# Miniprotein binders against b1l550: the designs that were tried, part 220

Target 1, 279 residues: b1l550
Amino acid sequence: MRLPEELLERARDIHSEAPSHRIKLDRVGSFGLKVPVEFKGFLLLAEADVWVSLPEGRRGVDLSRQVEAIYELSNPPKDPFSLCREAAISLLEKLNYADSSGVSIRFDAPLQDGESLKYYGVEISSIASDEIINKIRVEILGMTACPCTAELIRAYKSSEIAATHTQRSLGILEVSTKAEHPDPDKLASIIERAMSSPLRTYTKRPDEGGLVIRSLSNARLAEDVVREMIHLFLEEFGHLPEDTHILAAVRSMESVHMHDIYAERSFSLDEIRKEISSH

## First folded at step 15 (miniprotein)

Design v6V
Fold by ESMFold2-Fast, scan of step 15:
Structure v6V (fold): chain B 279 residues (1-279), chain A 89 residues (1-89)
Amino acid sequence: as target 1 above (279 residues)
Amino acid sequence: SEFTVVAEINGVRIRIEVEVDGKEIRITVTIEKDGRRIRFMYVITSPEKLEKYLEEIERIIRMFGVDPEEVKRLIEEARRLAEEILERL
């Protein structure tokens, strides 16, 4: 049953009332919304969070206006990056008591892989106040091969390509910038190129053999992968503002151990350029 | 070099700056309304990206209650400036 709109005349405006305690809140919003997005020819159902800051003198946020804002911008479906940026700005314009707004959108990005599909994880956000900060995090699985065991087996058996253990490794690139979100396919490509080899959804024996040989011929430590990711990032995205912040990380799920190996580096473009030029 | 378009429409002040940054074009948009200022930017690496982000800028400016015809005029001027810069690169 839908109640008559005339009841609004008699009901208290709860959200505009003074709160029980005069405390400001950093993020109040609608979390776990499902929104359709268009990504590189695919129609996907993404998950979105939308929020605004709440001043100490106001009891609540108009949640219905938050949902309306992102709904209006998502119909028809558009690319998730434009949706993220536009929705963050729209929230500030519609909710004038807020000092800041934010939108986060997450989805699995499909990649054509021969006759099958593979995927990588994408999480983006836009946080608006006096300026907009755009963040993107890309995570993709690849393969790494241990160079230490490879060298030991090479010494033992005297072969051109040494046997070694291989494992799934999760590569991570996260970028925070005042510019638009970087292209996630380029970030995913950087991660895969830094690995010993990419992973595939479907392989027949000859293709599987090729991936294994590629990995063994390109054995890399987690530390090597992080350094290569940074190098490749600077070649592709060195044009971003100097205050752009990057996190590059690898989590190697070691096949010979019960534990993982992890390596990371966070930096600004200004910081890393000074480091590289002095060495 | 820098090229700037400024407009004030019904209390909304809009500034669009188009700058050369190495091989790329930087477009910075500043919108001021009701005592609030917001600034955002794009780095344009291709003509295709220019069209995409000009359309996004147009949609954003329209959110602030600016007349659609005035917004279209601003976007056309920004496009002209960006294209002039692209011809020089």
Scores: ipSAE 0.773, ipTM 0.916, lowest interface PAE 0.9, mean pLDDT 86

Design v70L
Fold by ESMFold2-Fast, scan of step 15:
Structure v70L (fold): chain B 279 residues (1-279), chain A 89 residues (1-89)
Amino acid sequence: as target 1 above (279 residues)
Amino acid sequence: SEFTVEAEINGVRIRIEVEVDGKEIRITVTIEKDGRRIRFMYVITSPEKLEKYLEEIERIIRMFGVDPELVKRLIEEARRLAEEILERL
C-alpha cells in the first residue's frame, strides 16, 4: 500500500526541526548500500557508505537524497573511483546544510592470472568539504620465505635440500591524496613484486614447484617487504602531491608460530624524500 | 608555468588551472556557489587520463546547474591549455 500524498501536507518536516540537544554530528548517512560498479570490464556488486555532517540546529538528514545521489550516479554502472568522487561532491550540492560529505566503496578487484582469476581487496573513499581528499587501500596476499631459517640450514651443513618455512603474507598499501585515486592494479603489482613470490588461484605441480623455488631464492622478512614496497611506490607514484600520505604494511601469517608478524611505516611524500636524501 | 580558465555563470564561479608539475600536468578545479567553495585536482600522466578526467570535470560542473553548452566550452579551453603545455614539454 502506498499512502496518499495528501498526508505529506499534514505531516511535520521532522528532519528540519530543532533537535532535543543542539549537538553537531560528524557523520550521518546510509551505510551498507549495494551498488553496481564497472571495473576494468567486470560488472561487480560493491558495498557503499554515504554520509554528511549535520549541524547542531537540524534534527535529521534527508537519507532519501543520499541514496538517490549515489544510485543516480551508478546507473549505468561506472568505475568506482569516479563514482566515489562524483557522489561526494553531489551530496554537498544536494544537501546545502552539510559542511562535509563522504563516500566509501569496497569491492574485490579481479586480476587476470594466466587462464584463471585471482583477486585483491579495494576500499576507497572521497571526503569533500572545501577540498576533496581521496583515499585508497589495497590488500593482496603473497608468499614470504624466512631468511633466518634458510641461514640456519646453511650454517648447519650443506644439504641436498635447502629448507626454510614459507607462509601467506598480507600486503597493504593505503594512499591518501588531494589528487585522484591511484590505479589499484599498480598498487597490487607493487605489493606482489615486493613479496618473495605472488600467490595463484590455480597451479599444476611444475608451476607450484617454480613458485616455491622463487620464494626460497627470494627470502624476505616482513620488514624487507615493507621497505621494498615503499621503494617501488616512490618509483611509480613519486609524482603525487608532497602532502600525499602513505601507509605500507605487511602481516605475515607465520607457519611456525601461533601468532603473526606485523611491520608498517606511515609517511608523507615530503617526509620520506627528506629522510632518503639525508643518508 | 600556469594557465587558467575562469567563468562566472548565474552566481556559480568556476576556475580551472592547468599547471606543469615536474613531468606531469596538474589540473585544479575550484567551484564557488552560494557561499560554498570546493577545490579538487588531478595529476595527468597520460593523454588517456587527460580525456577521462576532463569528462569527469564536465559531469561535476554540470551538477552545479551550469548550462551544458557553457561547460563544454570551458572543458574545450582547458583541453587546449593542457595540449599547449604538452607541446612545450
Scores: ipSAE 0.769, ipTM 0.914, lowest interface PAE 1.0, mean pLDDT 86

Design v70Q
Fold by ESMFold2-Fast, scan of step 15:
Structure v70Q (fold): chain B 279 residues (1-279), chain A 89 residues (1-89)
Amino acid sequence: as target 1 above (279 residues)
Amino acid sequence: SEFTVEAEINGVRIRIEVEVDGKEIRITVTIEKDGRRIRFMYVITSPEKLEKYLEEIERIIRMFGVDPEQVKRLIEEARRLAEEILERL
């Protein structure tokens, strides 16, 4: 149902009125929007949040203009990174009272896995003001094998490939930059290469055996995985602006404990280069 | 080397800066309209990325209510300069 349009001329513009209290709000927007995106040949359903800052003298935000901004840019579906950046800028242009705008988009990204597919988590954002800051977080599961227990079993059994406990570990890379979002497939690849072995959607016994042997032959602490992720990141993305910020983390779901092990490091490119070059 | 392409279209001031940084090209776009300034950047590592991001820059500039034909000419000039630099890297 639609009410007669002539009522719009008689109705007050509530959003433009003074608020009950003159307090600025940092984020006001539409959260949990479903948007189609095109990612590397796949049509995916993503979830988006859009927001703007609200000045102390204005009662409300025109939420319909926020939804219009992202839907106009998502039809036809386009890559989520361009959508994120373009929508953040569009929000500032459409809502001139705002000091800043933001867009966040999250989806599960398909990754080729032999003859099948596996999936990893992607969350991106763009925050626009006098400049744009782009952020991406990639999460993917891999396998780690404990080198400490491996060494004890090797001493006990005199075997070159020692038995040890293995577990699923969640690898995390988060990048915040003034440049465009990094390629998430490359971030996922870095995480998987830092692990003892990748995980697979489907294996038969010979493939499963190979995966286990790979993991056991490449036993790594969570701390080892974080350091390797940082090393590999610098090889692939060292060209990003020096003020780019990175979080590298691993959460290991230890098979021999009732709790997880967690390791992380946050740094800027400038900071980490100085640290490495001093050694 | 650094190159700048600048235009004022329908009261919107647009500046596109192309600079070499190591082995990569950096493209910085500044748009000024109605007392608001916004600046954003791309790091170009391949010819394919260059074309993709120039198309995105064109779409963004067009959001500001500027003449599409003049925007296209501005982007073509920036592409020519960036392509010349990229071939020499």
Scores: ipSAE 0.784, ipTM 0.925, lowest interface PAE 0.9, mean pLDDT 86
Fold by OpenDDE base, second read of step 16:
Structure v70Q (fold): chain B 279 residues (1-279), chain A 89 residues (1-89)
Amino acid sequence: as target 1 above (279 residues)
Amino acid sequence: SEFTVEAEINGVRIRIEVEVDGKEIRITVTIEKDGRRIRFMYVITSPEKLEKYLEEIERIIRMFGVDPEQVKRLIEEARRLAEEILERL
């Protein structure tokens, strides 16, 4: 049932009214939208959040227009990065009272693993105002082997390959830049290469043994992983603007403790270059 | 080397700045309409990326109500400049 349009002449526009309290809001929008995106030849249903700022003189946001903005751009499905940037800009143009907008899109990205697929988590965002800042967060699981326990076992029993505990570790790269979103597959690759070994969706017995041996031969602390992530990031993405901000982090779900080990470094490209050059 | 393409169309001011940074091209787009400015940037590392992002820029500019044919001409000028730079790198 659609109400007669003639009723709009009689109804107050509640959203355009002055609020009882003249206070600006930073973000007002729709969260948990589902939008189709095309990523690496896959059609994915991503989760999206869209928002704008609300000036002190306006009671509410035209939420329908926000939803329309992203869905118009989502048909046909397109690259989620382009969608994110375009939608953030579209929100500002369609909602002229807003001084800022934002879009966040979340999905699991497929990653080829031999004849199978593994995945990594992606959250992309674009925040638009006078300038657009693009943010990407990539999370992928890998495996770490503890070098400390390996050294203890080596000291106790002379072995060429020391036994040690291994665990799943979540590697995180978060990049905020004035440039476009960095390639998520490259970010995921950096994280995997920084760990003792990647995870596999499936392993045959010889492959499993080889994977574990590689991990043991490449034992790394969570701290080592973060430092390696930073190093590899600089090699691949050193071309980004110097004011690009990076969070490199690892959460190691340690197999001998009830708690996780966490390590991180937050930095700009300018800061980290100065730090490395000082040594 | 910095090249700038500028147009003012129906009260929308568009600037596309193409800059060389090392082996890469940076494209910065500034759109001004009704006293609002929006600026965004791309780092071009390949011809394929250039085309992809030029298409995106074209779509974005059209959101501001600029005539599609005028936008197309502006993008083609930016493409030519960027390609000339890429060939020199």
Scores: ipSAE 0.811, ipTM 0.932, lowest interface PAE 0.6, mean pLDDT 92

Design v70T
Fold by ESMFold2-Fast, scan of step 15:
Structure v70T (fold): chain B 279 residues (1-279), chain A 89 residues (1-89)
Amino acid sequence: as target 1 above (279 residues)
Amino acid sequence: SEFTVEAEINGVRIRIEVEVDGKEIRITVTIEKDGRRIRFMYVITSPEKLEKYLEEIERIIRMFGVDPETVKRLIEEARRLAEEILERL
């Protein structure tokens, strides 16, 4: 039973009323929406948040219009980057009282790994106002090997390939830009190449031995990994606007410690170019 | 800007700027409607990216109630200008 539409003519317009307190809210919206997206040939279930700013003189947001906007744009499923940008713009156009709108979309991205697949984390957002800022965060696990312990063991045993501890490390690249979102596969590739070796979903013993030898022969500090990620990022994405902001980080789950090691650097393209050119 | 395409119809003003940025093409879209302005941008590194983002621009402009014929004209003009630049890179 659906109530008669005539009731809408007599009901108060709660959302348009003055609030109890004249306070602006930064984000009001629908969070945790499940939306299908098409990513590089895969149909994936993503999770989305949509929101708008709410002015101090308005009691509420039209939430049904927000949900309608993203679902109209997600049918048929499309790439999450276009969906994110288009939905943020659509929200501003549809909700004229808002100063800004935003959309975030999260999913696990498949990445070809020999004859199998592995997965990495992707979170994107688009925030629209007088301009649009697009943000992407990519997280992928890799392997690091300790060069300090390797050097001590090499000195002790006089071996060409020294034993050292290896561990899983989480690499993180986050980019905020006025341009379109960078390709997440390229960001994931940068992270993996900066590590001692990538991780595999499936290995047989000879392949596993090769992975370990690769890691041991390419031992890197967390600090080394972050610097290499920045170097590789500039090679691939140096064409982005100068005010593009990047966070590069690694969290190493040290196998010989009860705690993790963490290294990071935030920078703008303009800032990092000046820093590098001063050397 | 190196090249600009503009239209104004039914209170909606659209401006598409196509310019060279190093080895890449920058496309900036500005839409003004009902006293609100929104500006967004793409950096085009390949012909494939050009087609993808022109299609996205087309969908976005349609959201503002611009008629299909005007949208098609704007997109075709922007494509022609971008392709001219791309041929020279």
Scores: ipSAE 0.770, ipTM 0.919, lowest interface PAE 1.1, mean pLDDT 87

Design v70V
Fold by ESMFold2-Fast, scan of step 15:
Structure v70V (fold): chain B 279 residues (1-279), chain A 89 residues (1-89)
Amino acid sequence: as target 1 above (279 residues)
Amino acid sequence: SEFTVEAEINGVRIRIEVEVDGKEIRITVTIEKDGRRIRFMYVITSPEKLEKYLEEIERIIRMFGVDPEVVKRLIEEARRLAEEILERL
């Protein structure tokens, strides 16, 4: 049922009224929207948040304009990166009282894994004001093997390949840049290459044995994985603007402990280049 | 320093700068409308990325109420400048 449009002539414009308290709000919007996106040949269901800043003199945000911005741009479905950037700019253009706008989009990205697929997490955002800042966070599981226990077992048994504990480790790369979002498949690849071995959706026994042997022969501390991720990132994405900010992190779900091990490093490209060149 | 395309129509000012940054091409877009300025950029590492991001730039500029024919001319000129730079690399 649609109410008569004549009622709009008599209704107060609540959103344009003065608020009870003159307080600015940083983010007001529509959260948890489901949007279809096209990612590398796949049609995926993503989850999106859209928001704008609200000035101290305005009571509310026109939420219909926010939903219009993202759904208008998502039909037909397009890549989530273009959608994110375009929607942030559209929000700022449509809502003239806002000082800034933002869009976040989250989805599980398929990655070819032999004859099957595996998935990694992607969260992106674009925040528009007088400039646009694009952020991407990629999370993918891999395997790490403990070199400390390996060395103790090797000393004990003098074996060619020492036994050690292995565990699932979550690798994280987060990039904030004025340039377009980096390719998430490349970020996922960097994380996997830094690990003792990648994880698989399924393996046959010979492949599983090989994966375990590779992990044991390539034992790495969480600290080693973070340093390798940074090294590989600089090789692939060193062309980004110098003020690009990166977080590289690993959370190792230690099989011999009730707790996890965590290692991280945050840096700008300018900062890390100066650090490396000073040594 | 002058691989730049500019247009001003109906109170909307658009500036597209195409420049070399190492082995890559940097495209910076500035749009000014109704006292608001927005600036955004792309780093082009392949011809495929160039076409993709020119299409995105076209869609974005159209959001500001710029005539589609004016937008197409701006994008064509930006493509020409970027292709000239690619020939030199």
Scores: ipSAE 0.784, ipTM 0.920, lowest interface PAE 0.9, mean pLDDT 87

Design v71A
Fold by ESMFold2-Fast, scan of step 15:
Structure v71A (fold): chain B 279 residues (1-279), chain A 89 residues (1-89)
Amino acid sequence: as target 1 above (279 residues)
Amino acid sequence: SEFTVEAEINGVRIRIEVEVDGKEIRITVTIEKDGRRIRFMYVITSPEKLEKYLEEIERIIRMFGVDPEEAKRLIEEARRLAEEILERL
């Protein structure tokens, strides 16, 4: 049903009115939008949130303009990073009363895995004001093997490769920067290389045996994985602005415990360089 | 070294700075319109990234009401400067 358009001429402009209480709101927007994106040759259905700040003297936000902004920029589908940055800037231009705008986009990224695909999680955002801050979070599962139990079994059996427990571990890298979003495939690669071995979507028995032997020969604590992720990150992305902030974390789903082990470190590039150089 | 492209087109002030950042090229864009200023940047690590982000900058500039032909001209000047820096290594 469509109401007569002439009603618009008589209706109050509710959004432009003064609110009941003069309170600024930090984020007002449309959340949980479905948006098609193009990622490295794949057409994916992503989920997006868009928002702006609302000044104390204005009752509401033009929500329809927010949805129009992101859908205009997503047709045809384009890469989610450009979409995120462009939409945040577009929102500030379209909604002149806002002091800031933001966009978040979430999707599962395909990664080539032999003849098949595996997937890792990506969440990105862009927050625009007098500058733009871009954030990316990558999460991918890998395998870790316990070095403590491995050493005990080596002592017991005097073997070159010790039996030990293995488990899935979730690696996390989050980067906040004034520069463009880092390449998520490179972040996922850093996480996988820091672990005892990557996980596979499909393996034949001989390949599975090789993966297990690789993991056992490269046993690592969650703490070891976090330190290695930081080391590899600095080698790949040390060129980012010095105020770039990073979170590196691992959650190990310990096969011999009813609970998980978690290790993390957050830092700025400036902070970590000073710390490393002081040693 | 640093090279700067500046333009004021129909009340929109645009500044594109292209500079050496270690071994990479840094491109910083500042846009001022109607009393609002926004600044954003890219760190260029490859020629393919340069092309991609120049295209993105062009689209962003056009969002502010800059004529497509003028936006393209400004981006081509920025490209020329970035290529000049790249040749200097």
Scores: ipSAE 0.785, ipTM 0.922, lowest interface PAE 0.9, mean pLDDT 86
Fold by OpenDDE base, second read of step 16:
Structure v71A (fold): chain B 279 residues (1-279), chain A 89 residues (1-89)
Amino acid sequence: as target 1 above (279 residues)
Amino acid sequence: SEFTVEAEINGVRIRIEVEVDGKEIRITVTIEKDGRRIRFMYVITSPEKLEKYLEEIERIIRMFGVDPEEAKRLIEEARRLAEEILERL
């Protein structure tokens, strides 16, 4: 049932009214939208959040216009990065009372693993005001082997390859930049290369043995992984603006403990370059 | 080397700045309308990225109510400048 348009003449626009309390809100929007995106030849249903700021003099946001803004841009489906940036801008243009907008898009990204697929988690965002800041968070699982236990076992029993405990570790790269979103596959690759070994969706017995041996031969602390991630990031993404902010982190799901080991470094490109050059 | 494309169309001021940074091109777009400014940037590392982001910029310009033909003209000018720079690198 559609209400008669004549009701618009009789009904107050509640959203445009002055609020009882004149307070600006930072974010008002729709969270948990599902939007189609095209990524690496896959059509994915991503989760999206859209929001704008609300000035002190306006009671509510035109939520329908926010939803329309992202869906108009999502048909036909496009890459999620362009969608994110374009939607953030569109929100500001369509909602002229807002001084800022934001879009976040989340999905699992497919990654080729031999004849199969593995995946990594992606969250991209664009925050628009006078400037646009693009943020990407990539999370991918890998394997770490503990060098400390390996050394203990080596000391106890001389072996060419020291046994050690291995664990699944989550690597995280979060990049905030005035440039476009960095390539997520490259970010995922950096994380995998920083670990003792990548994970595989499937392994044959010889491949599994080789994967474990590789891990044992490349034993790394969580701290080592983070440092390696930073190093590799600088090699691949050193071209980004100097004010680009990075979070490199690892959460190691320790196999000998009930808790996780966590390590991180937050830095700007300018900051980390100065740090490295000072040594 | 910095090149700038500027236009004012129906009260929308558009600036596209193309800068060389090492082996990369930085494209900075500034759009001003109704007293608002929006600035965004791309780092171009390949011809394919150049094309992709130019198309994006064109779509964005059109969102501000710029005529499609005018938006296209601006993008073609920016393309030409960027390609000239890329050829020199």
Scores: ipSAE 0.812, ipTM 0.933, lowest interface PAE 0.6, mean pLDDT 92

Design v71I
Fold by ESMFold2-Fast, scan of step 15:
Formats: sequence, structure tokens, C-alpha cells
Structure v71I (fold): chain B 279 residues (1-279), chain A 89 residues (1-89)
Amino acid sequence: as target 1 above (279 residues)
Amino acid sequence: SEFTVEAEINGVRIRIEVEVDGKEIRITVTIEKDGRRIRFMYVITSPEKLEKYLEEIERIIRMFGVDPEEIKRLIEEARRLAEEILERL
């Protein structure tokens, strides 16, 4: 049953009314929307949040226009980066009382892994006002091997191949920029290359042995991984605007401890270049 | 800037700036309508990215009610400027 449209003539426009208190709200919107996206040949189910700022003099946001904005742009499915940027702009155009808009999209990205696939986490956003700021966060698991224990074992048993403990480590790269979103596959690649070795979805014993040997031959502290991630990031993405902000972090789930080790560095491209040049 | 395409169509002002930044091409788009200004940019590192982001720019400008034929003219001029810069690279 659809109610008669004549009721709209008599109903108050609640959203346009003055609020109980004249307080601006930073984010008002529709959260947890399911949207299909096309990512590098895959049709994926992503989760999206859309929002706008609400001025102090307005009681509510037109939520139907928010949903309309993202669904109009997501049919047919398109790449989540274009969807994110276009939807943020569309929200400002459709909701003229807003000072800013934002869109966040989250999904698990498939990555080719030999004959199989593995997955890494992607969260992107676009925040639009007088300018657009695009953010991307990539998280992927890899393997690290402890160089300290490796050295102790070499000292103890100099005639044998080095051994040390290995563990899963979560690598994180987050980028905030005025330019378009960086390619998440390249960010995931940077993280994996900074690790002692990548993880695999499936291995046979010979391939598993190879990964372990690779990891042992490339032992790295969490601190080493963060520095290497920053170095590799600058090689790949040093062309981004100087005010681009990056977070590089590693959480190592130490196999010999009841706790994790964590290392991070936040910086702008301008800051890091000055730091490296002063050395 | 020296590589700029500008149009004002039915109260919508569009400015597309194409410039070289190091070895990359930077495209900045500014749209002004009804007293609101929005600016966004792309860093072009390949011909494939150029085509992809010119198409996105076209779709975005369309949201503001600009005539499709006039949008295509703006996009083609921006492409010409970007290709001219690539030739100088």
C-alpha cells in the first residue's frame, strides 16, 4: 500500500524545520549500504557509507537523496574509486545546504596468487567541500622472521643453516591525497615486498619450504618493514602532491610472545623529503 | 595557467587546467555553480589513466546540468593539451 500523494500537501517538511538546538552536525547520512562494484574484472559486494554536513539551522538531511546519489552511480556497477569520488560530488550537488559530503567504500580485494586468489582489505573515502580529499587504506598479511633470534642461533650452531621464529604480520598503508586514489594493488605489493615473504592461499610442501627459506633469508624487524614500506612508497608514489599524508604501520603477531609488536610512522611527502635530504 | 580550458554555460563555470609536474601531467578541474566552488585533480602517469579520468571528468560535469555536446568539446580540448604536453616530454 502506497499512501496518497495528497498527504504531502498537508504534511510538515520536517527536514527543513529549525532544530531543537542550533548545533551543526559534521556527518549525517546512510551507513552500511550494500553496493555492487567492479574491481579489476571482478564483481564484488562492497559496503558504503554516505554522509553530508548539516547546518545549525536545519533539522534534518534528505536521506532519500543520499541513497539515490550512490545507487544511481552504481548501476551498472563501476570501479569503487570512481564511484566514491563521483558520489561525493553528487551529494553536494543534490544537497545544496551541505558544506561537505563524504563517501566511504569497503571491500576485500582479490589478488592473483599463482593459480588461486588471495584477498586483502581496502577502505576508500572521498570527502568533498571546496576541494576533494581522497583516502585509501590497504591492509594485507605477510610473514616476518626475527633477525635477532637468527643471529643467536647462528652463533650457537655456526655450522648449520640459520633458524628463527616466523609469524604473520599485518601491513598497513593509508594515503590521504588531493589526487585520485592510489592503485590498491600497488599498495598491497609494496607491503608484501617489504615483508620477509608474502603469504599464500594454498601451497604444496615444496612451495611451502621455499616460502619459509625466503622468509629466513630475509629476516626483518617490524621497524625494518615500516622503513622499507616508506622507501618503496616514495619510489612508486613520490609524484603525488607534497601535502599528501601517509601512514605506514606493521603489527607483528609474534609467535614467541603472548603479545604483538607494533611500529608506525605518519608523515607528509613534504616532511619525509626534508628529513631524508637532511641526512 | 598557460594550459587552461574555460567555459561558462548557463551559470556553470568550468575550468580545466592541464600542467606538467615533474614527469607527470596534472589535470585540475574547478566547477562553480550557484555560489559553490569545488576543485579536484588527477595525476596522469599513463595514456590509459588519461582516458579513464577524462571520462570521469565528463560524467562529473554532466551532474551540473551542462549540455553533453559542450562537455565533449571541453574534454577534447583538455585531451589535446595533455597530448601536447606528452609530446614535449
Scores: ipSAE 0.777, ipTM 0.918, lowest interface PAE 0.9, mean pLDDT 86

